VH-VL binders against Phosphoglycolate phosphatase. Designs and how they scored, part 40

Target 1, 238 residues: Phosphoglycolate phosphatase, of Staphylothermus marinus (a3dnn7)
Amino acid sequence: MIRLAAFDIDGTLTINRSSTVLCLEAIDALRKLEKNGVIVVLVSSNALPVVVGLKKYIGLSGPAIGETGALIYYGEEEIVATTKYSAKQAYLDVLEKYNEYVYGSWQNMFRLHDYALKIRKQYLSKDNEIYSLIKEYVENKYPYIKVGYSGYAIHLTPKDTGKGKALKQIMEKHGIRREETMGVGDSIMDWEFIKETKIKVAVANADPELRRKADIVTTKPSGYGVVEIVEKILDKPP
Below, E stands for the ipSAE of ESMFold2; O stands for the ipSAE of OpenDDE; V2 stands for 0.75 times the mean of E and O plus 0.25 times the DockQ between their complexes.

## First folded at step 18 (VH-VL; framework fv_felzartamab)

Design f3 (from e8 with heavy chain S103Y; at its last look DockQ between E and O 0.01; V2 from the best seeds 0.00; counts 0 for: pae E 15.5 > 2, placed apart)
Fold by ESMFold2, look of step 18:
Structure f3 (fold): chain C 238 residues (1-238), chain A 119 residues (1-119), chain B 107 residues (1-107)
Amino acid sequence: as target 1 above (238 residues)
Amino acid sequence: QVQLVESGGGLVQPGGSLRLSCAASGFTFSDYYMNWVRQAPGKGLEWVSEISFSGSFTYYADSVKGRFTISRDNSKNTLYLQMNSLRAEDTAVYYCAREYWNYYAFDYWGQGTLVTVSS
Amino acid sequence: DIELTQPPSVSVAPGQTARISCSGDALDKYYAYWYQQKPGQAPVLVIYEDSERPSGIPERFSGSNSGNTATLTISGTQAEDEADYYCQSADDSGTYVFGGGTKLTVL
């Protein structure tokens, strides 16, 4: 039986990969999982307050993962860092050197460990080239930092943490076996946590690399795909 | 037993409008996505439209987008297709089809209602 | 947007194996579904998710999907299997497409 289901937010629970508008049917599906005793974990690169706020307003009681895995929220008195390092110095360096191409995410003022850069609109057609330049620069100069890109933002994250490490810690704390879990996402960056789950799901409009690794690729995109997989997991014969 | 009964077909002039209904019974209607699929006389099957459990999102084939509107009333166990700006090419038997997401397939079909678009 | 290509017809002798192909780019990513339609009747689902049979479908019906091609196989074909057969799949936007159909004739 599935006891824990982990979901990315942007591109997975939204109406598509280019909007932050939530798919309301997907939110209802998460509430159905909650009512059926499934621990629902939101797994995100967003700042922790964004993820925690969302989980609370949806009515989810499970832990939340923010800052690309660097922070886990278990409750008001139990917020756990999964790393002692911060990407802040690397972020400020990149912001100064590559200001022509990138600017800082508004969420960075609420971050501790993981820092995000947005590619300026006029350079989005060359986003992979800009990502590669920043990755090479940062990883050579700051060997404790890794650089990732999901199409939403470039993230500078301590190497000793990630979405997968955070999800695994949650599973251990709650006594949840891998065989009792599902992970759902849209980006190759989500593989880090999805690989730690038994049922590995990519939504229809996910990155090709993630679709190749997943056990299940949904028929519907983004949040509409979440509805389909949740109903399959809760399988109620006619 | 599952029953899907289409109605509202008939003869209509090009440019006209028609509303199809599908009455569902024998299952919990609000647990299923619903679809319209059509078949022109002597031709193959063509998917037309899909609607989610609550009606919150809809999909349309390019050939009908902007002219047809799918809807449902879960309190009446009824699926609808509003067809506007009808063309001769829309002449077909229109089937109501149930989609249970566990199969990703159209597992029950009605017997269809004929729509003829002719001057 | 996507297209599923089926042969217009397939002929088979009674007791022989019939194979109906369905080709399209979607089939390397998405499941194939198969429907049987007899004259004057609504379609009936015979194979879902590439190779699964619904309850009540004879064991002689089987399916496969490899690369861009799905195949419906009917072993020991009987006269009652004479029908039109349609494959169906999805695209990246979550809409559905049917193949053009194959008339199976049992001689």
Scores: ipSAE 0.005, ipTM 0.431, lowest interface PAE 15.5, mean pLDDT 89
Fold by OpenDDE, look of step 18:
Structure f3 (fold): chain C 238 residues (1-238), chain A 119 residues (1-119), chain B 107 residues (1-107)
Amino acid sequence: as target 1 above (238 residues)
Amino acid sequence: QVQLVESGGGLVQPGGSLRLSCAASGFTFSDYYMNWVRQAPGKGLEWVSEISFSGSFTYYADSVKGRFTISRDNSKNTLYLQMNSLRAEDTAVYYCAREYWNYYAFDYWGQGTLVTVSS
Amino acid sequence: DIELTQPPSVSVAPGQTARISCSGDALDKYYAYWYQQKPGQAPVLVIYEDSERPSGIPERFSGSNSGNTATLTISGTQAEDEADYYCQSADDSGTYVFGGGTKLTVL
């Protein structure tokens, strides 16, 4: 029986991977999970206020993971940092050196540990090259920082944290075993937390690598895939 | 600097018991899953047991399940392995290893402690 | 039950490229990790997530994964690279599995 379900947000709960518009059906599905006693966890690389705000207004009561795992919101005004480090300096260095190609996310004003960079429009066709360039620079200069690319933003994250760590902490806090969990995502970056769950789910339009690794690939994309998998889980006898 | 130091190994008779310890330093011990991995003389590596951050969850290889107990004291930065009903096939160097959560990899290992089970 | 298969031994001349394979169904889903172990020493992580090098690992070490087979490649092999090499992965339950190990001899 599934007692906890973790969901990525961008590309997973949205109508598609190119939109930030929520799939309302997916939101209803998540609410249904909570009504059935499942702890729903939102997992995101976004700033924690963005994730918590979303969680609040869509009516979910479960924990929220922000800043690529660096921060956990447990509700009741409880926030836990999962890292002792900040990528702020690395972020500033990248801006100084590579401002031709990237700019800082507005969310960085509200970030403490994980910092996000956006690729300028004129260079989007070379996003992987830019990512590789920044990754090499940052990881060589800052051994305690890891660099990831979600397709939405380049993230500089302390190495002593991650989505997986955050989810594991949540699981332990609630006394939920791995066997009782499900993870859903669209990006290979989501594998970090999805691999910590029993039922590993990729939406239909997920990265090929994630689809290959997943136990279940939904037939519908993004939020509609979430609806599909939630219905499937709830229809199965415990 | 991350350091893991195993102790408690020695000679024990079949059916006997032994308790291993691993002293951790140089990192926040409670932030990591910890593991025991063993290596029989001249043989390969075998995962033995894992324990979660606070010790709420423990996992065991089938070969040691029911006989070994992994535990930790985060206040002492120490990992333990209680080994009961020891068998000859349990003879090995026992390593404590830190699990890096992002990768399912063991990024730091102790020097190991030898456990010899023999009559 | 997960199993990873490695060749028991590989030999290379100094300066040549050594390749050590690791095969298993788990590698279709989970990444491969590689450890170097020299005699009397603890294992050292040399490759993570199929192809990534930890800090401090020489660039001559590289990894790849194709299908259910991971490969550790050591270019320009040096005498100091003589060691046992173990691949490692995981299963759906989160348990760990090691390959049988490969003894690399530098002739």
Scores: ipSAE 0.849, ipTM 0.922, lowest interface PAE 0.6, mean pLDDT 95
ESMFold2 (binder alone), look of step 18: mean pLDDT 92; pTM 0.942

Design f4 (from e8 with heavy chain S103E; at its last look DockQ between E and O 0.01; V2 from the best seeds 0.00; counts 0 for: pae E 18.8 > 2, placed apart)
Fold by OpenDDE, look of step 18:
Structure f4 (fold): chain C 238 residues (1-238), chain A 119 residues (1-119), chain B 107 residues (1-107)
Amino acid sequence: as target 1 above (238 residues)
Amino acid sequence: QVQLVESGGGLVQPGGSLRLSCAASGFTFSDYYMNWVRQAPGKGLEWVSEISFSGSFTYYADSVKGRFTISRDNSKNTLYLQMNSLRAEDTAVYYCAREYWNEYAFDYWGQGTLVTVSS
Amino acid sequence: DIELTQPPSVSVAPGQTARISCSGDALDKYYAYWYQQKPGQAPVLVIYEDSERPSGIPERFSGSNSGNTATLTISGTQAEDEADYYCQSADDSGTYVFGGGTKLTVL
């Protein structure tokens, strides 16, 4: 029986991967999971206030992971950091050196550990090259920082944390074993936490690499895929 | 500087018991999954056991399941491996290894402690 | 249970490129990790997530994964690179698995 289900937000709970608009059906599905006793965990690289705000207003009571795993919100004023490091200096250096290609996310004002960079519009066609450039620079200069790219933003994250670590901490806190979990995402970056779950799910429009690794690939994209997999899980006898 | 130091190895008869320790320093011990990996003389590496951050979850290779018990004391920064019902095939250098965060890899290893099971 | 298969030995002349393969079904799904072990020493992680290099590891070490086969490549092999190399991965249960190891000899 699944006791915990973790979901990425961007591209997973939205109507598609190019929109930030929530799939309302997916939200209903998540609420249904909670009603059935499943702990729903939102996982995101976004600033924690963004994730917690979303969680609150869509009516979910489970933990939330923000800043690419660096912060966990357990509710009722409980926030736990999973790292002691900050990528702030690395972020500032990147801005100084590569401001032609990237700019800081507005959310960085509310970030403590993980910092996000956006690629300027005129360079979006070269996003992978820019990512590679920044990755090489940062990881060479800052051995304690890892650089990832979700397709939405470049993230500078302390190496001693991640979505997977955060999820494992949540699982341990709640006494939930790996075998009792499901993870759903759309990006290869989601594999970090999805691989820690028993039922590994990629939505239909997920990155090819994630789809290849996943146990289940939904037939419908993004939030509609979430609806599909939730229905499937709830229809199975415990 | 991260350091792992194993101890407790030695000679033991078949059916005997031994308790290994691994003293950790240079990092926040409780923030990492810890593992035991062994290597028989002249042979390859074999994963033995893993323990979660607080010790709530433990995992074992089939070859040692029911005989070995992994534990940790985070207040002492120490990892343990209780080995019971030892067999000749358990003869090996036993390494404590830190999980590379959540990557299913081992980034730091101790120098190992030799366990010899022989009559 | 999963298995990873490595060649027992590989030989290379100094300055040449050494390639060590690791094959197994698990590699279709999970990343490969590589360790270097010299005689009397503990293993050292040299590659993680198929192709990522930890800090302190020389750039001549690289990794790749195609299908169910991971490859450790050592360009410009040096005498000091003579060692046993182990690939490692995981399965769906979170169990770790090691390859049988490859002895790299630098001629």
Scores: ipSAE 0.874, ipTM 0.929, lowest interface PAE 0.6, mean pLDDT 95
Fold by ESMFold2, look of step 18:
Structure f4 (fold): chain C 238 residues (1-238), chain A 119 residues (1-119), chain B 107 residues (1-107)
Amino acid sequence: as target 1 above (238 residues)
Amino acid sequence: QVQLVESGGGLVQPGGSLRLSCAASGFTFSDYYMNWVRQAPGKGLEWVSEISFSGSFTYYADSVKGRFTISRDNSKNTLYLQMNSLRAEDTAVYYCAREYWNEYAFDYWGQGTLVTVSS
Amino acid sequence: DIELTQPPSVSVAPGQTARISCSGDALDKYYAYWYQQKPGQAPVLVIYEDSERPSGIPERFSGSNSGNTATLTISGTQAEDEADYYCQSADDSGTYVFGGGTKLTVL
């Protein structure tokens, strides 16, 4: 049986991959998991307060993962870092050196370890060039920091953490074995945590590479795919 | 209610030193970048210095670099500006200003403290 | 080096619309911020991120930024709006700059 289900937020619980609007049917599905005693974990690169706020207003009692795995929220008295390093110094350095091309995410004032840069709209056509330049600069000067690009934000993240590491720590703390878990996402970047679960799910509109790696590809996109898989998990076949 | 109160201004001779303080209340001081901005008599505003949440990162205008040192003590909710090697051109009202980190906006200002550098 | 250029003064009749300009190369890339300063008082933020108004600032204050020029607009100008107005922005190195200020006179 499934005792823990981990979900990406953007592109998975939303109505599609380009909107932040939540799929209400998906939210109802998560509430059904909660009511059935399944630990629901939201897994995100967003700042922890964003993820925690969302989980609380949905009504989920499980932990939340923010900052690309660097922080785990277990409760208001128990927030755990998965790394001792911070990308803040590297982030400020990049802002000083490359402010023509990038600016800081508004969420950075709520971050401790993982920091996000946005490419200015007039330079989006050169986004891969800018990403490569920043990656080379940061990883050479700050060898403990890795640089990733989501297509929307450049993330500076300590090398010794990630969504998969954070999810494994949650599983250990709750005594949950891999065979009792499901992971659901839409991006190849979600593979990091999905690979640590037994049932690996990609929504219909997920990146092709994630769909190839998943055990199950839903027939419906984004949040509607979440409804589909949750109903399948909660059904009691004869 | 956010409140910023500067102190430590006064009359000093050229080449002298002075330390300004800014007492913060009504908000969680350690969550904010803090700034000093000055205004010479009858003149416009000039940014002086910025300090990060923890004090790990500091930034200075070229006009004060090497002479001024910004610092903070989060346990006392206090921002400081150590001003050394003062010049007549440093004569100004010095404001303590709060910034949402990396938002480039100074949303709350103190009432300022006057520093006069004259022989 | 960056600079923000403002007219030294602007005069308007009460009830009319005041427009204060701020020009500089940085404004093509970066947001403009506006501060009101009355005599003997500290500055007050009235517009941030080109056009956003903080809570407590009257609706008659608005802002825009097109190319190299930001504009603070005060519709239905009142006598209490008489003040100095400063624009502010950032540069490529993260340094902050203020314009020289504009004295708004309500006649």
Scores: ipSAE 0.000, ipTM 0.405, lowest interface PAE 18.8, mean pLDDT 89
ESMFold2 (binder alone), look of step 18: mean pLDDT 92; pTM 0.943

Design f5 (from e8 with light chain S93E; at its last fold request DockQ between E and O 0.81; V2 from the best seeds 0.00; counts 0 for: pae E 3.7 > 2)
Fold by OpenDDE, fold request of step 19:
Structure f5 (fold): chain C 238 residues (1-238), chain A 119 residues (1-119), chain B 107 residues (1-107)
Amino acid sequence: as target 1 above (238 residues)
Amino acid sequence: QVQLVESGGGLVQPGGSLRLSCAASGFTFSDYYMNWVRQAPGKGLEWVSEISFSGSFTYYADSVKGRFTISRDNSKNTLYLQMNSLRAEDTAVYYCAREYWNSYAFDYWGQGTLVTVSS
Amino acid sequence: DIELTQPPSVSVAPGQTARISCSGDALDKYYAYWYQQKPGQAPVLVIYEDSERPSGIPERFSGSNSGNTATLTISGTQAEDEADYYCQSADDEGTYVFGGGTKLTVL
């Protein structure tokens, strides 16, 4: 029986991977999970206030993971950092050296550990090259920082944290075993937490690598895939 | 500097019991999954057991399931492996290993402690 | 039980490129990890998540994974690289698996 379900936000709960518009049907599905006693965890690389805000207004009561796992929100009185490190200096260095290609996310004003960079519009066609360049620079200069790119933003994250670690901590806090969990995502970066769950799900339009690794690939994309898998789980619990 | 130091190894007869310890230092012990990995003389590496951050969850290789018990005392920064009903095939160097950052890798290993099961 | 298969031995001349393969179904789903072990020593992580190199590991070490086969590559192999190399992965049950190990000899 599934007791906990973790969901990525961008590209997973949205209408598609090119939009930030939420799939309302997916939101309903998440609410339905909670009504059925499943702890719903939102997992995101976004700043924690963004994730918590979303969680609050869509009516979910479960934990929220922000900053690529660096922060966990359990409630107003309990926010936990899963790392002591910050990528702030690395972020500043990248801005100094590569500001031609990238700019800082506005959310960085509200970030503590994980910092996000956006690729400038005129260089989007070379996003992979820019990512590789920044990754090499940062990871060579800062051995405690890892660099990831989901297609939305380049993230500089302390190595000792991640979406997987955060989810593991949540699971342990609630006494929920891996066998009782499901993870859903769209990006290979989501594999960090999805791999820690029993039912590993990729939405239809997820990265090919994630789809390959997943136990289940939905037939519908993004939020509609979430609806699909939630219905499947609730109608026929494993 | 991260350090892992195993102890408790020795000679034991088949059917006997032994308790291994691993003293950890140089890092926040409770922030890491910990593992035991063993290596029989002249053989390869074999994963034995894993324990979660607080010890709430434990995992075992089929070869030791029901006989070995992994535990930890975070207040003492110590990992344990209680080995019961020991068999000759349990003879090995037992390593304490820390799980890598948000990964299934083992980034730090102790020097190992030798367990010999022989009549 | 899942298994990872490695060649028992690989030989390379100094300065040449050594390649050690690791094959198994687990690698279709989970990342490969590589360890170097010298005689009388504990294993040392040299590659994680297929191709990532830990800090302190020489750049001549690299890894790749294609399908169910991971490969550890040592470019410009040096005498000090002579060791046993183990690949490792995981399974859906939360267990870990090691390959049988490969003895790398630098001629």
Scores: ipSAE 0.907, ipTM 0.948, lowest interface PAE 0.5, mean pLDDT 95
Fold by ESMFold2, look of step 18:
Structure f5 (fold): chain C 238 residues (1-238), chain A 119 residues (1-119), chain B 107 residues (1-107)
Amino acid sequence: as target 1 above (238 residues)
Amino acid sequence: QVQLVESGGGLVQPGGSLRLSCAASGFTFSDYYMNWVRQAPGKGLEWVSEISFSGSFTYYADSVKGRFTISRDNSKNTLYLQMNSLRAEDTAVYYCAREYWNSYAFDYWGQGTLVTVSS
Amino acid sequence: DIELTQPPSVSVAPGQTARISCSGDALDKYYAYWYQQKPGQAPVLVIYEDSERPSGIPERFSGSNSGNTATLTISGTQAEDEADYYCQSADDEGTYVFGGGTKLTVL
């Protein structure tokens, strides 16, 4: 008896992990969850307007999580910050110091708390080395900031928030127990919210570590995996 | 400065009751899941109970379920543990612990309060 | 029924590397967390999420998790590192488990 299903966007609802093109079949699956009374929560490191815009145009009534958990959209008059801190200062420092390797995400001008860096294409073969350098630098210099890497962007996020904290706040606000939840993602960065759910799902092309930790690994990739798991959930009694 | 201060421990006979308190300061108490963890003299750590941000959800180790009740008062920044039907094996130092966000870590601990259950 | 197994003791000379293991099925899915407890004191978090070091913890502390075994490593061990060390993890039932603890002796 699933009452809440949380989904990552990039690499999960898209056609694959390298494209922003939505899998339309996955979107239809989310709308089926909505019609069946399941609260669908989009959980993303994207800026809040991106996540909220997407949820609205899909037709989802549930809350949305943006900025890696730092912001929750409950409705037009109820946007909640889950942190009083911002990674902006750390982000500007890193952008200046590591300009050769990274540049700022276009979304950063719409962000308040979480800031994203993109690794320049010519350095993607060394992405884990660059991530490790930035992580060590930031976490030593800015004790209130954590650094994550999704394979898509490096995120600087206040330590007092994250996707898991935000999802737990939504669950508490709606009176939804862990046993009534499912989480779906493609990146090890999604584990922090997926671990808080009863049914832990990784899509077929997810990071190997996430697939190892999940209860269910779909047979199809990204959005096609979302269709697969949604059909299983809706076809089976609770 | 984060501070957790337990109180309410003492000597009690088997079958008795005690209420532990943990006063929190130096952080926004309502933003954290809170926990009780105990340690019998000369023994290891044992998780006892967890409570959600507002207190809507509570969780217990099997060894204490039905006998212990965790609660919190966010207006007073205080965590509680009501311990009923106490047994000799409940003898321990009881720690108040803060749960770190998005993680299952206990990042700050109080100094503990000793509960002794003995005839 | 979730259990984390640690050796009861480990001895190391000052300046040597200490390694404390923690084994259990929970560590295949959930991260390991490590605590240092000095005599008469409360535990202190030294490693979280397998390998992350909290602010203020010396760089000589590191951690890893390889399948169902996590390891706390203290390089260049100092006399003040003498303490009990506990690993901790979670289970699928929303509860937490601690290992039995390892007494680190610095001779």
Scores: ipSAE 0.522, ipTM 0.831, lowest interface PAE 3.5, mean pLDDT 92
ESMFold2 (binder alone), look of step 18: mean pLDDT 92; pTM 0.945
OpenDDE, look of step 18: ipSAE 0.445; ipTM 0.811
ESMFold2, fold request of step 19: ipSAE 0.491, 0.362, 0.411; ipTM 0.821, 0.780, 0.796
ESMFold2 (binder alone), fold request of step 19: mean pLDDT 93, 92, 93; pTM 0.945, 0.943, 0.946
OpenDDE, fold request of step 19: ipSAE 0.023, 0.882; ipTM 0.525, 0.936

